# VH-VL binders against NAD kinase (nadK): the designs that were tried, part 274

Target 1, 268 residues: NAD kinase (nadK), of Syntrophomonas wolfei subsp. wolfei (q0aze0)
Amino acid sequence: MKIILVNNRFKENTEKKAQEIAGQLSALNVEVIIDNGLDEPYAGTVDFIMVLGGDGTMLRAARRYGQRAIPVLGVNMGTVGFLSNIEINELAEYLPLILREEYSLEARMMLEVAVFQQQSLLTRVFCLNELLLRSNSPRMLSFALEISGQKLEPYRGDGLIVSTTTGSTAYSLSAGGPIADPQLDAFIVTPVASHIINKRPLVVSPEREISLHLLEEREAIIGIDGQIKMDFGAENRVLIKRAPHPLLMVNLKAKPFFTSIDRSLQRQ
Below, E stands for the ipSAE of ESMFold2; O stands for the ipSAE of OpenDDE; V2 stands for 0.75 times the mean of E and O plus 0.25 times the DockQ between their complexes.

## First folded at step 18 (VH-VL)

Design TT7 (from NN6 with heavy chain S31G; framework fv_ixekizumab; at its last look DockQ between E and O 0.88; V2 from the best seeds 0.75)
Fold by ESMFold2, look of step 18:
Structure TT7 (fold): chain C 268 residues (1-268), chain A 122 residues (1-122), chain B 112 residues (1-112)
Amino acid sequence: as target 1 above (268 residues)
Amino acid sequence: QVQLVQSGAEVKKPGSSVKVSCKASGGTFRGYAIHWVRQAPGQGLEWMGGIIPILGRADYNQRFKGRVTITADESTSTAYMELSSLRSEDTAVYYCARGHTWKTTHGYFDYWGQGTLVTVSS
Amino acid sequence: DIVMTQTPLSLSVTPGQPASISCRSSQSLLRDIGLNYLHWYLQKPGQSPQLLIYLGSDRASGVPDRFSGSGSGTDFTLKISRVEAEDVGVYYCMQALQTPLTFGQGTKLEIK
């Protein structure tokens, strides 16, 4: 059996704890690959991914491994978020179930983001929470949104968020978007500081394709999960689709989403 | 409590097809593999294949030479097995079963449907 | 395909006496993590199969202590310490290490 341990090398105790857990797993004849962000994602066959840390570490794991149909377990190491299932001090209790594969899975929709320069593909990335289009200057953006070829009236404002339902509790929420059940598959399209009063958040079928481009020359940024930044200009277009595979989140411990919303939001 | 309820018995002609349903209740459908096992009269158990509903991906026993199609409808928590080009030796009871895990390997079948008798005769 | 061979194919047991069923696989079912992907089922007359033992030796929920599983790798044994009338039926072993999943031929247990 082979697993990946994902940690954040910049948090004081996570690297040491990852090594400790790797030792425990190796004693059980589990081969362990540690991913602290320095190397390219491990490309070989893997049975399971364990994320040690908060939602930010899970976002990186999802971008790196979410398209590979590998179970991913979030293990909280202090700060409770939306993406962990168990606490670090419970790991020993659940480890036998992990090895025996006695757990269920929950699917979380991901975005596939393709950025073009004119007609040439520049890059393709995946994300779990959201794509942000925003101004990179004091000036507002004027931009076009198309949904499956249907052109909406132009937007004007600071930008736009295209979020998954998992991302509904992240930046989209702060920008006025709804909290969504993460078991739903949908896009949530939330304007950021819109100058146009009737540009309300939209909830959109996951089967749609979303396209964005600027209508006038401005410096803009595409942000991915609040962790990746790309320049975006009038020569660019971004296309957003449902990713081919959902993130497969491991469910070992009951974590009722609706009864815990306030606690999870306060802990972010 | 998890229950698997299958569609009723069928009588079919050789060369036709049959589609058996398996509705899951009392538990999570999406996170567990659903398997199909058949048993000819007086014979043992034979695994036909299974589906991973969360991925929409199925694995098949190649002995059925592409005659088996296994699907799932997550909105109704129902799995389906369709067997085509029926032969008299396909007369059997067809069971669905839920594996304890999300994938088609490693699983032990902790819940079984009641079985569906399919009789193939002219 | 992994071939599963059960011995005996039939047995008659006096109530209160022990029974033992052997299951052999053509390939090892043991992974390095110490798990054997070998499971046992009982099919009582007129019923669907039911899980008895999983991972070689673990009893399923509600299965009496008189049932035990042992063995590793290629050789596995199901034991019933004291056979009772409700134990009548056909016992199957199944490997789940790889597809296609395969069953043994079955062992029919009858009361003498």
Scores: ipSAE 0.640, ipTM 0.828, lowest interface PAE 1.8, mean pLDDT 90
Fold by OpenDDE, look of step 18:
Structure TT7 (fold): chain C 268 residues (1-268), chain A 122 residues (1-122), chain B 112 residues (1-112)
Amino acid sequence: as target 1 above (268 residues)
Amino acid sequence: QVQLVQSGAEVKKPGSSVKVSCKASGGTFRGYAIHWVRQAPGQGLEWMGGIIPILGRADYNQRFKGRVTITADESTSTAYMELSSLRSEDTAVYYCARGHTWKTTHGYFDYWGQGTLVTVSS
Amino acid sequence: DIVMTQTPLSLSVTPGQPASISCRSSQSLLRDIGLNYLHWYLQKPGQSPQLLIYLGSDRASGVPDRFSGSGSGTDFTLKISRVEAEDVGVYYCMQALQTPLTFGQGTKLEIK
């Protein structure tokens, strides 16, 4: 059995814990690879991924490994979030179940984000939460949104978020988007400070494709899961689709979504 | 309590196809694999294949030489097994079973359907 | 394919007496992490198979403690310490190490 431990090299506690867990797993004849984000993703086959930390670490893990159809377990290390299933102090209790593969999986839709320069592909990324298009200046952007060939009226505002249902509780929520059941597959298109005051978020079928491009010579930024940033100009276009594979999130412990979110929102 | 409920008995002609359904009640697939096992009259158990519904990926026993198609619909918690080019030797009780793992391997079958008799006769 | 061989194929036992069934695999079913992917099922007359023992030695829920599984690698044994009338049926071992999953021939247990 081979397991990847994903942690954050900038969080010393997660690094130490990863080493400790690696030792424990090795003693059980489990091969362990530690991914702290410093190196490229491990290219070999693995059986299981443990994410040590918070939602940010999970997002990174999802981008790096989500397309490989590997079970991913979020292990919370004292952070507030929605993507962890168990606490670090519970890991020892659930370790036998992990080794015996006695857990259920939940499929979470991911985005396939393709950014083009004219006809050339600049980058293709799979992400769990959202793509953000925003202005790189205090001025509003004018950009075109097309959904499965249907051209909407031009958007004017600070930006736009295209989110998964998982991402609905992330930046989209702060921008006024709806909270979506993570068991549902859908795009959530949320305007960011739109010039049109009543511009409403859209819930879009996962079968559709979403395209964005600027309508004027302006400087913008593409953000992915709040961790990847790239410049976006008039010569660029972005195409968003449902990723061909969902993230397989491990459910070792029952964690009711709606009660959890209700508690989380009350704390904010 | 999880139950697997299969479709009713079938009588088929040689050369035809049969499609058997298996619906989970009292729960969902929850990412578990669904397997199909058949048993000819007075014979042992034979694994036909399994599917990982969450991925839509199926593994097959190659002894069936492509005659078996396994599908699943998570929205209805239903798995299907279609067997084509039926022969008299395909007469058997067909069972669906849930594997305790999400994989088609390593798992044991913790829940079984009631079985579906498929009779192939001229 | 992994070949599973059960012995005996039939067994007649007096109530209260012990019974033993052997299952041999053509290759080791032991994983590096120490798990044996060998499972036992019982099919009672006119019923669907039911899980009896999993991972070589673990007893399924509701299974009486008179049932026990042992063995590792290629040789496994199912034991019934005191056979009862309700234990009548066909016992199958199954390997789940790799596809295709394969069963033993089955062992028919009858009461004398």
Scores: ipSAE 0.785, ipTM 0.892, lowest interface PAE 0.7, mean pLDDT 94
ESMFold2 (binder alone), look of step 18: mean pLDDT 92; pTM 0.952

Design TT8 (from NN6 with heavy chain R57K K103R; framework fv_ixekizumab; at its last look DockQ between E and O 0.89; V2 from the best seeds 0.80)
Fold by OpenDDE, look of step 18:
Structure TT8 (fold): chain C 268 residues (1-268), chain A 122 residues (1-122), chain B 112 residues (1-112)
Amino acid sequence: as target 1 above (268 residues)
Amino acid sequence: QVQLVQSGAEVKKPGSSVKVSCKASGGTFRSYAIHWVRQAPGQGLEWMGGIIPILGKADYNQRFKGRVTITADESTSTAYMELSSLRSEDTAVYYCARGHTWRTTHGYFDYWGQGTLVTVSS
Amino acid sequence: DIVMTQTPLSLSVTPGQPASISCRSSQSLLRDIGLNYLHWYLQKPGQSPQLLIYLGSDRASGVPDRFSGSGSGTDFTLKISRVEAEDVGVYYCMQALQTPLTFGQGTKLEIK
């Protein structure tokens, strides 16, 4: 059995814990690869992925490995978030179940984000939460949104978020988007400080495609899951689709979403 | 309580196709692979293939040489097995079974359907 | 393909007496993490197969403790300490290490 431990090299506690867990797993004849984000994703086949940390680490893991159809377990290490299933102090208890593959899986829709310059593909990324287009200046952007060939009225504002249902509790929520059931596949299109005050978020079928481009010569940026940033100009376009494969999130312990979100929102 | 309920008996002509259904209830359909096993009259058990519903990916016994197609509908918690180019030796009871793991390997079959008799005769 | 070989193919047992069935695999079913992917099923007359023993030695829910599984690697044994009338049927071992999954020939247990 081979397991990837994903942690954050900038969080010393997660690094130390990853090494400790790696030792424990090795003693059980489990091959362990530690991915702290320093190197390229491990290219070999693996049976399981443990994410040690918070939501940010999970997002990175999803982006790096989500397309490979490998079970991914979020192990929380004292952070507030929505993407972890068990706590670090529970890992020992659930380890036998992991090794025996006695767990349920939840499929979470991911985005396929393609950024083009004219007809050339600049980058293609799979992500779990959202794509953000925003102005790189205090001035509003003018940009075009097209959904499956349907051209909407031009958007004017600070930006736009295209989010999965998983991402609905992330930046989209802060921008006024709806909270979506993670068991539902859909796009959430949330305006960021739109010039039109009553511009409403859109819930869009996962079967559709979303296209974005600027309508003027302005400087903007594309953000993916708050971790990837790239410049975006008039010569660029973004195409967003449902990723061909969902992230397979491991459910070892029952974690009711709506109870959790309600509790979380009360703390904010 | 987990139950697998299969479609009724079938009588088919040689060269035709049959599609058997298996509806799961009482559990999480997406968490477990669904397998198909057949048993000819008076014979042993033969694994035909299995599907990972959450991925829609199926593995097949190559002995069937592409005659078997296994699918799953998550919305109805139903798995299907279609066998084409039927011949007399395909006469058997066909079982669906739930694998205890999400993948098609490693798991044991903890729940079985009641079986579907498929008779192939001219 | 992994070949599963059961012995004997049939046995007749007096009620209250023990029974033993052997299952041999053409290659080791022991994984590096110490799990044996060998499972036992019982098919009673006119019924669907039912899980009896999984992972070599663990009894399925509802299975009496007179049933036990042992072995590792390529050699496995199913034992019934005291055979009862309700134990009549065909026993199958199955490997789940790799596809295609394969069964033994089956062992028919009858009561004398």
Scores: ipSAE 0.834, ipTM 0.917, lowest interface PAE 0.7, mean pLDDT 94
Fold by ESMFold2, look of step 18:
Structure TT8 (fold): chain C 268 residues (1-268), chain A 122 residues (1-122), chain B 112 residues (1-112)
Amino acid sequence: as target 1 above (268 residues)
Amino acid sequence: QVQLVQSGAEVKKPGSSVKVSCKASGGTFRSYAIHWVRQAPGQGLEWMGGIIPILGKADYNQRFKGRVTITADESTSTAYMELSSLRSEDTAVYYCARGHTWRTTHGYFDYWGQGTLVTVSS
Amino acid sequence: DIVMTQTPLSLSVTPGQPASISCRSSQSLLRDIGLNYLHWYLQKPGQSPQLLIYLGSDRASGVPDRFSGSGSGTDFTLKISRVEAEDVGVYYCMQALQTPLTFGQGTKLEIK
């Protein structure tokens, strides 16, 4: 059996705990690959991914491995977020179930983001929470949103967020978007500081394709999950659609989303 | 409690196709592989294939892959097995079963459908 | 394909006597993590198969203590300590280590 163990070596003593857990797994004849963010993503076959840390570490794991159809378990290391399932002190209790594959899965929709320079594909990335388009200067943006070829009235403001339902509790929430049930598949389109009074957040079918481009030359940024930044200008366009595969999140312990919202948001 | 209910018996001519349904209730449909197993009269059990509903991915026994198609509809919690180019030797009871795991390997089948008799005759 | 071989193929037992069924695989079903991907089923006359033993030795819910599974790797045994009339049927072992999943030929248990 082969497991990737993902940690964030910069927050708390997760690196030391990761080595400890890797030792426990090796004693059970589990081959462990540690992904602490320094190396390229492991390219070989694995059976399971264990994420030690908070939501940020899960976001990196999702971007690196989410399209590979591998179960991913979030293990909380001190900050209760929306993407962890069990606590670190419970891991030993659940290891037998993990090895026996006695758990269920929850699917979480991901975004596929394609950025173009003119007509040429510049990059394609996947994300779990959101794409952010924002100004990178004191001046506001004027930009176009198209949904499956339907052009909306131009937007003016600081930017726009296109999120998954999982991302509804992240930046989208701060910008006035709704909290969405992560079991739903949808896009949530949330304006950021819009000068257009009637631009309300939109909930959009996951079968739609969403396109963004600037209507005038400005310095802008595309942000991915709050962790990746790309320059974006008038010669660029971004296309957003549902990713081919959802993130497969492991459920070992019941963690009702709605009863835990206040506690999780307080700790974010 | 998980329950698997299959479609009714069918009588088919050689060369035709049959599609058997398997509706799951009382559990999380998408998390677990659904398998198809057949049993010809007086013979043992033969695995035909299985599907991972959360991925929409099916794996097939090579003996059947050119003739069998396994699909799942998560919205109705129903799996389907379609067998084409039927021969008299395809006369059998066809079972669906749920594995305890999401993958088509490793699983033990703790829930079985009642079986669907498919008779292929001239 | 992993070939599963059961012995005996038929067994007549007086109620109250023990019974033993062997299952041999053409290759090891044991993963390094200590799990054997071998499962046992009973198909009673006119019924669908039902799970008896999983992962070599664990009893399924509702299965009486008189059923036990043992063995590892390539050799597995299902034992019934005292056969009862309700135990009549065909017993199958199944490997789930790799696709295609394969069953043994079956062992028919009858009351004499």
Scores: ipSAE 0.695, ipTM 0.867, lowest interface PAE 1.9, mean pLDDT 91
ESMFold2 (binder alone), look of step 18: mean pLDDT 92; pTM 0.951

## First folded at step 19 (VH-VL)

Design UU11 (from RR11 with heavy chain S30Y; framework fv_patritumab; at its last look DockQ between E and O 0.88; V2 from the best seeds 0.83)
Fold by OpenDDE, look of step 19:
Structure UU11 (fold): chain C 268 residues (1-268), chain A 121 residues (1-121), chain B 113 residues (1-113)
Amino acid sequence: as target 1 above (268 residues)
Amino acid sequence: QVQLQQWGAGLLKPSETLSLTCAVYGGSFYGYYWSWIRQPPGKGLEWIGQIYHEGDTNYNPSLKSRVTISVETSKNQFSLKLSSVTAADTAVYYCAREGLKHWTPYGMDVWGRGTLVTVSS
Amino acid sequence: DIEMTQSPDSLAVSLGERATINCRSSQSVLYRSYNKNYLAWYQQNPGQPPKLLIYWASTRESGVPDRFSGSGSGTDFTLTISSLQAEDVAVYYCQQYYTVPRTFGQGTKVEIK
C-alpha cells in the first residue's frame, strides 16, 4: 500500500504529525509520500490519500489529486470544517480499517475550470468548492454569463461564484447562496453584490456548461477555492463544467450533514 | 508510451481534398487538444489547427476556409480535411498531441511520423 | 497572430563549443498568473518529426541532455547548447502556444563547423 499524506507546511503541527504518521505507516510496511504543498503533486500511483488539517488542506488535496480517483480521507486537526471525517486522535483507531480498505466512499462533484486566452487554453483546474470571479478594483465588473449557450443579461456587480454543492457551505453561503445537499450534483451560481437588487442564485444542472467573460477592458481576478488566484481580463474566457471524476471522500465515521450545518449556523 | 499513427493518401491532384487520419495508442484520448501541423519540403512548420476530444476546434486563419478537423472518440482518432488543394499544399503533414503538465499545456510532446502529401497535376 | 522570429537562420559551431539560438515573439507569451512563458523549443532531424526539447521557455523535457537549456521571458528567448555534439546537428524551432494560432519560428539550422 502507498499513501500520500497531505499537510500544510505553514502549520508546524500538521508537518510534525505527518512525519510521525509517516513513521508509523512505514513501520507497517506502507510506503508514504508527504505532500506539504511545496513541490509538484506526486505523479506516481497511490492507493490512499490522507489529508491532515482543515478544509483548506482538503481543498488543496482535491485540486492536486482529485482527478485520480483515489480515496481521500480528511483528518481534522482542531479546526472547524465540513470536509474532515475523523479527528487526529481517532486515527489510531481507524488505521486498521484504512489498511484493510474497509470504508465507504462518498462521491463529491468537482468543477472543471478551463481558462482561455482568447481561444487558447491556458490551464485547467479541478476544484471541490468554487470558482470566484471578482473585481480587482472597487469598481463593479460587467461580465457575461452563458449557460449551455444561453446568454443571460449582462451581470454587473462585484463578482460571481460558481460553486459545487460541497462548496455551498463555503463562500457561496456568505454571498447568499443556498445550502445544498452534498449528495446532490449541481452548480450553484451566486452573484456577489450585484447591482440588481435581489439577484437570485441559480441552481444549475451538472450537465450544463457555464461560461464567463468580461464585457469591458478591466482587470478581474479568478479565485479557486479561495486559494488560487489568477488574473482575468478582457482577453480571457472561463469555461466551467462538471469534472469527469468526483472526489472520492472516505467515510469511516458517520457525519450527518444537516445536523452539522444546523449546529454550525447556530454558533455563528 | 503514447504513440500517434497517421495515414491517408499521399498523392493528390489540384482541387482535390486532402484527407488524413491520426490514431492515438497507448494513452488517453480525452483531455487533450490534438493538432495538425504541416511542413513544406525544405521549409518550416505551419500549424493547421487543433481539436478537443469534445469536438471544439481552432484553425489557422490562413487555412480556415478550407480546413476541417474532426474527431471520432470511439476510435481514438482525429482527422484532417483540406479542400481545394494546390501545389502550395504539398508538405509533410504531422499529427501531434498538445501535452499537459498538471493540466497546463506545455507543448507538442507526441508526434506522428508524418505523411507526405504531394499535389501535382 | 504572434509572429516568431529566430536568429540566426543558420549556425555553424565547432564540436564542444556553445551554440546559441535566439527567438523573439511579436508579443509577450508570458502567462503572469502562473509565471510561465508559453514557449517551446523543438529539435528536428532530417526525415523525422520535431521533438520537444524545452517547454515553458526553460524546462527540459524528459530525456533531454543537460547541455540544452532555455532562457528568457516575455518576448525574448534563447536556446543554448553548452557543448555541441555531433548528434545535435539539426534544425531547431521555437514555438508559442499562448494564443491561437500556434506559431513557429522559421527555424535555425545548426551545423558543425
Scores: ipSAE 0.914, ipTM 0.964, lowest interface PAE 0.4, mean pLDDT 95
Fold by ESMFold2, look of step 19:
Structure UU11 (fold): chain C 268 residues (1-268), chain A 121 residues (1-121), chain B 113 residues (1-113)
Amino acid sequence: as target 1 above (268 residues)
Amino acid sequence: QVQLQQWGAGLLKPSETLSLTCAVYGGSFYGYYWSWIRQPPGKGLEWIGQIYHEGDTNYNPSLKSRVTISVETSKNQFSLKLSSVTAADTAVYYCAREGLKHWTPYGMDVWGRGTLVTVSS
Amino acid sequence: DIEMTQSPDSLAVSLGERATINCRSSQSVLYRSYNKNYLAWYQQNPGQPPKLLIYWASTRESGVPDRFSGSGSGTDFTLTISSLQAEDVAVYYCQQYYTVPRTFGQGTKVEIK
């Protein structure tokens, strides 16, 4: 059995714990690959991914490994969030179940984000929470949103968020979008400080294709999960689709979403 | 290792349709753009076009009116049709993968062996 | 369309000597967000398909000898073979993949003296 341990090199606690857990697993004849974010993602086949840290570390793991259809377990080592399943002090209790593959999986929709220079692909990025289009200057943006080829009335404002239901409790919420049940598959399209009175958040079928481009020259940024930034200009466009594979999140411990909403948001 | 095998008729008469097929082995068909490139004898390389695994195409404007690239995803294959050929279309035709590293283009990293297509005069 | 122009069209270099091939694009092939030039170099031996040597202008593909190096940015690029070997006799092409249509330089034939 081969496992990837994902941690954050800049959080000393997670790095130390990754080394401790790798030792425990090696003693059980489990091959362990540590991904602390410094190297390229491990390219070989693995059976399981364990994420040591909070929601931010899970977001990076999802971007790196989410399209491989491998079980991913979030192990909380600090701030309680929405993406961890067990606490680090509970790991020993659950480790036998992990090794026997006695757990359930929850599928979480991901976004596939493709950035183009006109018609030529520049890069593709997968994300778990959201894409943010925003102004990179004091001036507002004027931009076009198309959904499955249907061109909506132009937007004018600070930007736009296209999120998954998992991302509904992240930046989309701050911009006035709804909290969504993460078991639903949908896009949530949330304007940011819209100058156009009638631009309301939209909930869109995951089968749709969403595209964005600027209608005039402005300095803009595409943000991915709040962790990746790309310059975005009038010659660019971005295409957003449901990713081919959902993130397969491991459930070992029941974490009721609805009874925990206010507590999780307040404790973040 | 990803490998490309290509085939098709190598001798055509003027006005016929060139038809070539490329099959992908030892790797994923999904997520890539797949290209056709040609090289007339003793001359340089000319990009014909590409197709995304889902079917979206980009063609060289110089050939767009005569070219069709298509996919047969169930067979991990893509094909080239070039209509109304003339002697000027005599070339070695290659299929190639548009390579990706971390989902970012980095050039054509895998090539077929080439198929010489001769159009009689 | 981005035009790619190579120079020289051919060159003859003694074994062990340096070979230099230039490539110029009609517009920038730099993706600023990644600070990467979408430019590749290929080697084509007689009777063989092209082989990728250099990508992102300066990064060697796996298995390419370190005597091959690429440099340049934006519109001006250079392929250098620091010490020509007999096996390096080939035609070399630059190619941009920043826009469609993809375009190649006309090729540079490298021969030994």
Scores: ipSAE 0.709, ipTM 0.880, lowest interface PAE 1.5, mean pLDDT 90
ESMFold2 (binder alone), look of step 19: mean pLDDT 93; pTM 0.957

